# VH-VL binders against q8ixk2r445to577: the designs that were tried, part 45

Target 1, 133 residues: q8ixk2r445to577
Amino acid sequence: FFGMLQNKGLTDYCFDYNPPDENQIVGHQVILYLCHGMGQNQFFEYTSQKEIRYNTHQPEGCIAVEAGMDTLIMHLCEETAPENQKFILQEDGSLFHEQSKKCVQAARKESSDSFVPLLRDCTNSDHQKWFFK

## First folded at step 15 (VH-VL)

Design d58
Fold by OpenDDE, fold request of step 16:
Structure d58 (fold): chain C 133 residues (1-133), chain A 120 residues (1-120), chain B 107 residues (1-107)
Amino acid sequence: as target 1 above (133 residues)
Amino acid sequence: EVTLKESGPALVKPTQTLTLTCTFSGFSLSTYGMGVGWIRQPPGKALEWLANIYWDDEKYYNPSLKNRLTISKDTSKNQVVLTMTNMDPVDTATYYCARLRYGDYYFDYWGQGTMVTVSS
Amino acid sequence: DIQMTQSPSSLSASVGDRVTITCRASQDIRKYLAWYQQKPGKAPKLLIYDASELQSGVPSRFSGSGSGTDYTLTISSLQPEDFATYYCQQDYDWPYTFGGGTKVEIK
């Protein structure tokens, strides 16, 4: 699967990554932004290694969860995907992070117009449902 | 078991400052993501959110009352304190503290509430 | 601020009845909607969050649905303990706001 990764509950919002330096893409948080399909900031690929890969840049980035965190951070992809970069996109649309045993949920920053994907206990909420478009 | 309990004066005079304390158990504000909020309800009326405080000491206030509200926490005592200045009879209400989590701004556990009457 | 318009303000029903309460937001709140039950002299109790997710311990006769600006709380078969006032709350935008409430009374 590849393309925009869109949330079901938070309608019209997609995974978005816009690093401040296109030549150094790691270390920043993945956010949610209105789906626009323009450019390469919203293009992701779900790979056979269970990565959410940001492959429009070289070297390629892979979404990771750092220890003790519930945010999604961009890391470099590795030949063998590390455990903190493995996700399962379930048939029901849930995006499950294997290491933390949590699901990715669309959430709003308080007093902000910004939204972010966060790890939460898995529920049936549409805010935890994702699909590629 | 998660519990919260409000304490403070039942009667406040106009222009005075209201100080309410929320004492809770079953969770800690040292835990990542945890928050406590205050909500009030005038007699026979709807609910109004007042303020939130989180584990990292971030604070948020209802903009209509921001200048009158101060929220603080004592993590070691499992307490959150709300102060509201320049009280008016219109502020007469039951005041609740409740638990929430950042990113999820609904309240899953509530105190029993404390009635505050503003009168001369 | 987002205004939450709840309807009806009150209704009368009998045990076993199907009860429907609606909330309309002044703008799209994208399913960031919670429902509470409140009995006289008691604190609100969370029933539903994220528009349709049932809070742990809440009977399955309660359900939530909706999207965009329009949301509904349904009690499939009203029980004696369900006579209370119900409130919706949006947690999409700050400040978080509540509906005016719906009092469910015994017919």
Scores: ipSAE 0.916, ipTM 0.958, lowest interface PAE 0.5, mean pLDDT 96
Fold by ESMFold2, fold request of step 16:
Structure d58 (fold): chain C 133 residues (1-133), chain A 120 residues (1-120), chain B 107 residues (1-107)
Amino acid sequence: as target 1 above (133 residues)
Amino acid sequence: EVTLKESGPALVKPTQTLTLTCTFSGFSLSTYGMGVGWIRQPPGKALEWLANIYWDDEKYYNPSLKNRLTISKDTSKNQVVLTMTNMDPVDTATYYCARLRYGDYYFDYWGQGTMVTVSS
Amino acid sequence: DIQMTQSPSSLSASVGDRVTITCRASQDIRKYLAWYQQKPGKAPKLLIYDASELQSGVPSRFSGSGSGTDYTLTISSLQPEDFATYYCQQDYDWPYTFGGGTKVEIK
């Protein structure tokens, strides 16, 4: 799949990568932003290795979760996808992170206008359902 | 088993400062993502959220009461303390502490509540 | 602040009845909605989160649905222990606000 990765429950919000330094794409957090399709910030590829790639820039970035954390951070893609970069997009729309055994959920940062994808225990919530547009 | 228990004075005079303590067990505020919040319920009326504090010591307050509220924690004692200044009879309510997880701003375990009456 | 309006404010029903309680938000809350049960003299108990997710240990006769501004709590077959007041709460935006409650009385 390639396109905008949209949340079912938090309608019209998509994965977005907007690093403070647009020339250094590693080490910053993935956010959720209103889906707009403008520029390159909201286009991701879901690969056969189960990566979510940000490949509109070079070097290519892959979404990762660092051990013990619940936030999604951009890392460099590797030839063989490391475990922390593998996400299973299931038929029901859940986005499962195999290493942590958790699902990606849309959540507000407290007392903020910002939404982010976070890892949570898997449920059937529409906030844990994702699809490509 | 997760439990929370509120303690503090049952009667407070107008203008005094209320201090309430939440003592809990079955979880720790050293655990990533854990939080405790305070909610009050005036007799026969709806619940009102007051404040949240999280494992990382970040604190958040209801804007309508922000200038009167202070929340703090003692992780080693499994305690959270709420202070509310300038009490008024309208603040008469049952005060609850409750557990939440950052990102999920609903409360899965509640204390039994403590009734605070504000009168002369 | 997001206003939460519950309907009806009270109702009476018989054991075995299907009961539906509604909650309307003043704006789209995108399914960030919880339901609580509160019995007299007791603390609220979480029943439903994210509009439709059943909290662990809650009987399956409770269910939630809805989207946008309109949400419902359904009790498929009312039991004697379901006498209580039910509250909705949005957790979409700060401050988190509660509905005024629906009191369910057993005939």
Scores: ipSAE 0.781, ipTM 0.914, lowest interface PAE 1.1, mean pLDDT 92
Fold by ESMFold2, fold request of step 18:
Structure d58 (fold): chain C 133 residues (1-133), chain A 120 residues (1-120), chain B 107 residues (1-107)
Amino acid sequence: as target 1 above (133 residues)
Amino acid sequence: EVTLKESGPALVKPTQTLTLTCTFSGFSLSTYGMGVGWIRQPPGKALEWLANIYWDDEKYYNPSLKNRLTISKDTSKNQVVLTMTNMDPVDTATYYCARLRYGDYYFDYWGQGTMVTVSS
Amino acid sequence: DIQMTQSPSSLSASVGDRVTITCRASQDIRKYLAWYQQKPGKAPKLLIYDASELQSGVPSRFSGSGSGTDYTLTISSLQPEDFATYYCQQDYDWPYTFGGGTKVEIK
């Protein structure tokens, strides 16, 4: 799949990657932002290696979760996807992180205007349901 | 088993500072993502959120009360403390502490509450 | 601040009745809504989170639904222990705000 990765419950919000420096795309957190489809911040590819790629720029980034954390961080893609970069987009829309056995959930950063994807125990919440559009 | 318990004075005079302690067990604020919040309920009225504190010592306050509230924790004692300055009779309420997780701003376990009356 | 309006403010019902309580937000809260039960002299108890997700240990006769600004708590068959006051709470935006409550009384 390629396009804007939208949350079912947090309606009109999409995965968004807006690194401070276009030439340093690694190490920053993925956010959720109002879906607009303009520019290149909201276009991601779900690959056969179970990666979520930010590939509208070079070098390509792949979303990862570091051990013991729950935040989605941009890493460089590798020829063989590391375990911490593997997600399953399931038929019910849940986005399952294989290594942690947790699901991606839409949540507000406390007392801020920002929303972020976070790992949580899997539920049937619409905040854990995602689709490409 | 998760439990929380509030302690502090039942009566304060107007202009005094209220200090409430939440003592809890069955979880720790050393656990990533864990938090404790304070909520109050005036007699016969709706609940009002006051403040949250998290494992990373980040603190968040209801904007309408921010200048009057201070929240702190002692992780080793499993305690959270709320201080509210310049108490007024309108602050008469039952005060609850409750558990939450960062990102999920609803409260899954509550203390029994402590009634605080503000009168001269 | 997001205003939460509950209705009705009170209702009378019999054991076995289906009870429906509504909560309206002043803006779209995107299903960031919780329901609590509070019995006299007791702390609130979480029933529902994320509009429709049942908290562990809560009986299946409780259910939540809704989207946008309009949300509903349903008790499919009222039991004696369900006579209480019910509150909604939005956790979409700070400050997190609660509805005024709905008191469910024995008829």
Scores: ipSAE 0.774, ipTM 0.914, lowest interface PAE 1.2, mean pLDDT 92
Fold by OpenDDE, last read:
Structure d58 (fold): chain C 133 residues (1-133), chain A 120 residues (1-120), chain B 107 residues (1-107)
Amino acid sequence: as target 1 above (133 residues)
Amino acid sequence: EVTLKESGPALVKPTQTLTLTCTFSGFSLSTYGMGVGWIRQPPGKALEWLANIYWDDEKYYNPSLKNRLTISKDTSKNQVVLTMTNMDPVDTATYYCARLRYGDYYFDYWGQGTMVTVSS
Amino acid sequence: DIQMTQSPSSLSASVGDRVTITCRASQDIRKYLAWYQQKPGKAPKLLIYDASELQSGVPSRFSGSGSGTDYTLTISSLQPEDFATYYCQQDYDWPYTFGGGTKVEIK
């Protein structure tokens, strides 16, 4: 699966990553932004290693969850996907993070127009449903 | 078990400052993502969100109250304090504190509420 | 601010009835909606969050649905303890706002 990773509940919002430096793509938070289908900022790939890969830049980035955090941070992809970079995109649309045993949920930053994917206990909320488009 | 309880004066004179304290248990504001908010409800009317405070001391206020509100926390005492200046009879309401989490701005646990009457 | 309009403001129903309460937002709130139950002299109790997710401990006769601007709370079979006032709340945009409430009274 590849393309825009769109949220079901937060309609028309997609995973978005736009690092300030193209030569240093890691360490920043993945956000949600209006799906626009333009450029490379919203292009992700779900790989056979269960990675959500940002492969529009070199070196390639993979979404990771750092210890004690609930945000999705871009790390470098590795030959063998580390545990904190493994996700399961389930048939029902839930995006399950294996290590934390939590699901990715679309959330808003308070008093902000910004939205972010956060790890939360898994529910049936459409805010936790994702699909590639 | 999560519990919250509001305390403060039941009667406030106009122009005075209201100070309410929320004492809670079963959770901590040292926990990442945790927050406490205040909501009020005039008699027979709907609910109105007032302010939130979070574990990282971030604070948010209802803009409609024009900077009359101040929210603070004492994590060691499991307390959140709300002050509201220049009270008016229109501010007569039951005031609730409630728990929330950042990113999820609904309130899953509420105090019983404390009735505050503003009158001369 | 996002305005939340509930309908009806009050209704009369009997035990066993199917009750439907509507909440309309002034703009698309993208399912960031909660429902509360409030009994006289008591604090609101969270019933539903994220438009359709049932809060732990809440009876399954309660359900939420909707999208965009229109949302519904349904009580499939009204029980005696369900006579109360119900409120919706949007948590999509700051400041967070509540509906005017719907009082469910005994017929």
Scores: ipSAE 0.918, ipTM 0.958, lowest interface PAE 0.5, mean pLDDT 96
Fold by OpenDDE, fold request of step 18:
Structure d58 (fold): chain C 133 residues (1-133), chain A 120 residues (1-120), chain B 107 residues (1-107)
Amino acid sequence: as target 1 above (133 residues)
Amino acid sequence: EVTLKESGPALVKPTQTLTLTCTFSGFSLSTYGMGVGWIRQPPGKALEWLANIYWDDEKYYNPSLKNRLTISKDTSKNQVVLTMTNMDPVDTATYYCARLRYGDYYFDYWGQGTMVTVSS
Amino acid sequence: DIQMTQSPSSLSASVGDRVTITCRASQDIRKYLAWYQQKPGKAPKLLIYDASELQSGVPSRFSGSGSGTDYTLTISSLQPEDFATYYCQQDYDWPYTFGGGTKVEIK
């Protein structure tokens, strides 16, 4: 699967990554932004290695969860996907992070207009359902 | 088991400051993502959110009351304190403290509430 | 602020009845909605969160649905212990706001 990764509950919001330096794409947080399909900022690929890959740039980036964190951070992809970069996009739309055993949920920062994907205990909430568009 | 309990004066005079304490158990404000909020309910009326405080000491207030509210925590005592200045009879209500999690701003556990009457 | 309008303000029903309560937000709250039950002299009890997620321990006769601005709490078969006031709450935007409540009374 590839394209915009859109949330079902938080309607019209997609995974978004816009690094401040196009030549250094790692180390920043993936956010949610209105789906616009413009440029490469909202283009992701779910690979056979269970990666969510940001492959519009070289070297390619892969979404990772760092130890003790609940945010999604861009790392470099590796030959063999590390455990912290493995996700299962399930048939019901849930996005499951294998290492933490949590699901990705669309959340708002309090008193902010910003939305972010966060790791949460898995539920059937539409805020935890994602699909490629 | 998660429990919360509000304590404070049942009667406050106009212009005085209300201080309420929420004592809780079954969870800790040292836990990542954990929060405690205050909600009030005038007799026979709807609920109104007042303030939240989180594990990282971030605080949020209802903007309509922000200049009157102060929320603080003592993690070691499992307590959250709410102060509200310049009380008025219109502030007469049952005051609740309740648990929430950052990113999920609904309240899953509530105290029994404490009735506060503002009267001269 | 987001206005939450509940309807009806009150209703009378009998045990076994299907009860539907509506909550309308003044703007799209994207399923960030919770439902509470409150009995006289008691604190609110969380029933539903994220518009349709049933809180642990809540009977399955309670369900939530909706999207955009319109949401519904349904009690499939009203039980004696369900006579209470119900409130919706949006947690989409700050400050978080509650509906005016719906009192479910015995017919």
Scores: ipSAE 0.921, ipTM 0.959, lowest interface PAE 0.5, mean pLDDT 96

Design d58
Fold by OpenDDE, second read of step 15:
Structure d58 (fold): chain C 133 residues (1-133), chain A 120 residues (1-120), chain B 107 residues (1-107)
Amino acid sequence: as target 1 above (133 residues)
Amino acid sequence: EVTLKESGPALVKPTQTLTLTCTFSGFSLSTYGMGVGWIRQPPGKALEWLANIYWDDEKYYNPSLKNRLTISKDTSKNQVVLTMTNMDPVDTATYYCARLRYGDYYFDYWGQGTMVTVSS
Amino acid sequence: DIQMTQSPSSLSASVGDRVTITCRASQDIRKYLAWYQQKPGKAPKLLIYDASELQSGVPSRFSGSGSGTDYTLTISSLQPEDFATYYCQQDYDWPYTFGGGTKVEIK
C-alpha cells in the first residue's frame, strides 16, 4: 500500500511529514494535515516489513516510536525493520504498533490548530481508522 | 479508583478572589499525558470550561476569562488550584474539577462539584 | 468559538421508549464529540466519546452517531435511571464548548 494515509474520523486529514532540511529527514514528528497530495510530504508506503516508509530521499525514512513516547518520529529505515518501527495495518483500518501494543489515533494539539497521530489504547474509534488513498 | 474532590469557600464577596483546590487520587500529574481541568455550571445552566493543566505544567484557559484565571498544580500533594479574580454575582456556579488526558479532551472522571455563591 | 446547539431542550418519555437527542455544531468537528449524562445534584458522567465510542461501564442501550456537524445520542430503551440532562461537548477546537443540554423527563 502507498499514497496518502488518510484518517477516517478526522476527515480530509492525512499523514504529513515536512522536515526543515530535506537532506536531514530524521528526528522530527509526523503530523496530520489536510490531504492535498502535493509534493512528497504526504506520500507514504506500507511495506512487507510492516514499516511506514517515507521514501522521498535517500536514505529512506521510517516512522518509529521512541521509548516512553506516544508520538511518531521519523527514523532511518534499516535493512531489518527494528521493533519500534513495526506497524500492522489491520483489515478494519486500525494501525497497530506492535511494540507498544497501542493504536495510532488522530489527535488534536491543544496549543495549535494542528493535529498529530498519537499512540492510544486501541478502540473502535474512527479516529483510529486509516486508509491509503 | 480515580476520585476528585473540590474544596474552597462557599461564599465570596464581589471583587474578591476565589481560590479552589482539587484533590485527587487514583492517578498522578507526574504521569505523562495526565491533565486536570475545571468546569463550572451556573444553577440551571449549561457547562462552561474554565482551564486545564497538564503533567508538564502546560496551562490553558477559557479566552473569555483568561485574564481572571490562574491554574497551578502541586504534584506531590495531588492537588490542582484554580484562582479567579474579581468575582461577580454572575460567577455564581457549581465548580467542578475533572480528569482529562492529553490528546483526548473529554473529561472521564469528575469531582462532586462545589457550589460557589458570589454575594455581598 | 464553535457553537453547539442541542435539540430538543427538553422531552418527555416513558420507560421503554426510544429516545433521540441531537447536537449540531456550527462547523465540522469531525467526530470529536462527547456526550455526558447529568442527574440532579450530581456531576456529569461521560457516556460517549469520539462521537460513537461507549465509555467503559456505560450500558449498551446508549449509542452515539453522526459526522460533520450533526450528531445524535440514542437511548434504545429508556430505563428509570436514564431520566437526566444530557450534554454534548466538542473537543475539535479550542476552547472546548458544551451544548445547552437536553432534559429527559418522565411522561
Scores: ipSAE 0.836, ipTM 0.937, lowest interface PAE 0.6, mean pLDDT 95
Fold by ESMFold2, fold request of step 16:
Structure d58 (fold): chain C 133 residues (1-133), chain A 120 residues (1-120), chain B 107 residues (1-107)
Amino acid sequence: as target 1 above (133 residues)
Amino acid sequence: EVTLKESGPALVKPTQTLTLTCTFSGFSLSTYGMGVGWIRQPPGKALEWLANIYWDDEKYYNPSLKNRLTISKDTSKNQVVLTMTNMDPVDTATYYCARLRYGDYYFDYWGQGTMVTVSS
Amino acid sequence: DIQMTQSPSSLSASVGDRVTITCRASQDIRKYLAWYQQKPGKAPKLLIYDASELQSGVPSRFSGSGSGTDYTLTISSLQPEDFATYYCQQDYDWPYTFGGGTKVEIK
């Protein structure tokens, strides 16, 4: 799959990556932002290795979750996908993180204008449903 | 089993400061993502959110009451404390503490509540 | 602040009836909505979160639906223990606000 990864419940919001330095794409949090398709911040590839790749630049970034955390952070992609970078996009739209056994959910950062994808226990909530457009 | 219990005075005079303590068990604020909030309910009226505190000591207040509220925690004692200054008869309510998780701003376990009356 | 308006403010129903309670938000809350049940002298109990997700231990006769500004709690077959006041709460934006309640009474 390639395109804008959208949330079903938080309508018109997409995965967005806007690193403060285009030359340092590692270590920053993925956010959710209103879908617009302008520039390259909202385009991701879901690969056969179960990666979510930010591949508009070299080196390519892959979304990861560090052990014990629930935030989605950009890491460098590797030839063989590490376990913390593997997500299963299921038929029902849920986005399952294999290592943590949790699902990606759209959530507001407390008392903030920002929304982010976070790992939570899997439910059938539309906030845990995602699709490419 | 998750439980929360509020404690504090039942009667407060106008202008005084209210201090309420929430003591809980079955979870810890050392756990990533855990939080405790305070909600009040005036007799016969709707619930009103007051404040949240999280495992990382971040604190968030209802803007309409921010000047009057202070929330703090003691993680080792499983306690959260709410202080509300300049009490007025309109603040008469049942005060609840309740558990939430960061990102999910609804409350899954509630204390029994403590009734606080503000009068002369 | 997001205002939550519940209707009706009260209703009378018989055991076995299908009961529908509505909640309207003053702006789109994108399904960030919870429902609570409160019995006299007791704390609220979470029933539904994310508009339609049933909290663990809540009977399946309770269901939630809706999107945008309009949300509904349905009790498919009212039981004696369901006579209570029901509140909606948005958790889309702070301050998190509650509806005024709907009292469900025995007819």
Scores: ipSAE 0.773, ipTM 0.914, lowest interface PAE 1.2, mean pLDDT 92
Fold by OpenDDE, fold request of step 16:
Structure d58 (fold): chain C 133 residues (1-133), chain A 120 residues (1-120), chain B 107 residues (1-107)
Amino acid sequence: as target 1 above (133 residues)
Amino acid sequence: EVTLKESGPALVKPTQTLTLTCTFSGFSLSTYGMGVGWIRQPPGKALEWLANIYWDDEKYYNPSLKNRLTISKDTSKNQVVLTMTNMDPVDTATYYCARLRYGDYYFDYWGQGTMVTVSS
Amino acid sequence: DIQMTQSPSSLSASVGDRVTITCRASQDIRKYLAWYQQKPGKAPKLLIYDASELQSGVPSRFSGSGSGTDYTLTISSLQPEDFATYYCQQDYDWPYTFGGGTKVEIK
């Protein structure tokens, strides 16, 4: 699966990544932004290694969850996907993080127009449903 | 078991400052993501959100009342304090404190509420 | 601010009835909608969050649905303990706002 990773509940919002420095793509948080389908900032791939890979030139970035955190941070992809980069995109649309045993949920920042994907206990909420488009 | 309880004066005079304390148990504001909010309800009326405070001491206020509200926490005592200045009879209401989590701005546990009457 | 309009403001029903309460937002709130039950002299109780997620401990006769601006709370078979006032609340945008409430009374 590849393309825009869109949330079901938070309609018209997609995974979005735009690092401040294109030569330093790691270490920043993945956010949610209105789906526009242009450029590479919203193009992701779900790989056979269960990575959510940011489609860019080498080196490629993979979404990771750092210890003790609930945010999604871009790391470099590795030859063998580390445990903190493994996700299961389930048939029901839930995006499950294996290591934390939590699901990715679309959430709004307080008093902000910005949304972010966060790890939360798994529910049947459409805010935890994702699909590639 | 999560519990919250509001305490403060039942009667306040106009122009005075209301100070309410929320004492809670079953959770901690030292826990990442945790928050406590205040909501009020005039008699026979709907609910109105007032303010939130979170584990990291971030604070948010209803913009219509922002200049009158101050929220603070004492994590060691499991308490959150709300102050509201220049009280008016229109501020007569039951005041609730309730638990929430950042990113989920609904309230899953509520105190019993404390009735505050503003009168001369 | 997002305005939440509930309808009806009150209704009369009998035990066993199917009850539907609606909540309309002044703009798309993208399922960031909660429902509360409040009985006289008591604090609100969370019933539903994220438009359709049932809070733990809430009977399955309660359900929420909707999207965009229009949402509904349904009680499939009204029980004696369900006579109360119900409120919707949006948590899509700051400040968070509540509906005007719907009082469910016994017929």
Scores: ipSAE 0.914, ipTM 0.956, lowest interface PAE 0.5, mean pLDDT 96
Fold by OpenDDE, fold request of step 18:
Structure d58 (fold): chain C 133 residues (1-133), chain A 120 residues (1-120), chain B 107 residues (1-107)
Amino acid sequence: as target 1 above (133 residues)
Amino acid sequence: EVTLKESGPALVKPTQTLTLTCTFSGFSLSTYGMGVGWIRQPPGKALEWLANIYWDDEKYYNPSLKNRLTISKDTSKNQVVLTMTNMDPVDTATYYCARLRYGDYYFDYWGQGTMVTVSS
Amino acid sequence: DIQMTQSPSSLSASVGDRVTITCRASQDIRKYLAWYQQKPGKAPKLLIYDASELQSGVPSRFSGSGSGTDYTLTISSLQPEDFATYYCQQDYDWPYTFGGGTKVEIK
């Protein structure tokens, strides 16, 4: 699967990554932004290694969850996907992080216009349902 | 079991400062993501959100009342305190404290509420 | 601020009836909506969150639906203990706002 990763509940919002430096793409948080399909910032690939890969740049980035955190951070992809970069996109649309046993949920930052994907306890909420388009 | 309980004066004079304390159990504000908020309800009226405080001491206030509100926490005592200055009869209401989590700004557990009357 | 318009303000119903309450937001709140039940002299009780997720311990006769600006709370078969006032709340945008309430009374 590849393309824009869109949330079902938070309609019209997609995974978005826009690093400050195109030559240094790791270390920043993945956010949610209105789906626009322009540029390379909303293009992701779900790979056979269960990665969510940001492969429009070199070196390629993979979404990871750092220890003790609930945010999605861009790391470099590795030949063998590390455990903190493994996600299962379930048939029901839930995006499950294997290591933390949490699901990715679309959430808003309080008093902010910003939305972010966060790891949360798994529910049936449409805010935890995702699909590629 | 999660419980919350509001305490404070039942009667406040106009222009005075209201201080309410929320004492809770079954959870801790040292837990990542945890928050406590205050909501009030005038008699026969709808609910109005006042303020939130979280585990990391982040605080948020209703813009309409932010200049009058101060929220603080004592994690060791499992208490959250709300102060509201320059009280007016229009502020007469039942005041609730309730639990929420960061990212989910609905309230899953509520105190029983405490009625505050502002009168001369 | 987002305004939540709740309707009707009140309704009369009988035990066993299907009851529907609606909330309309002044803008798209993208399913960030909760429903509460409040009985006289009591605190609100959370029923539904994220528009359609049933809070733990809440009877299955309660359900929530909707998207965009329009949302509904449905009680499939009204029980005696369901006579109360119901409120919707949006948590899409700050500050969080509540509907005006719907009082469900005995017919």
Scores: ipSAE 0.918, ipTM 0.958, lowest interface PAE 0.5, mean pLDDT 96

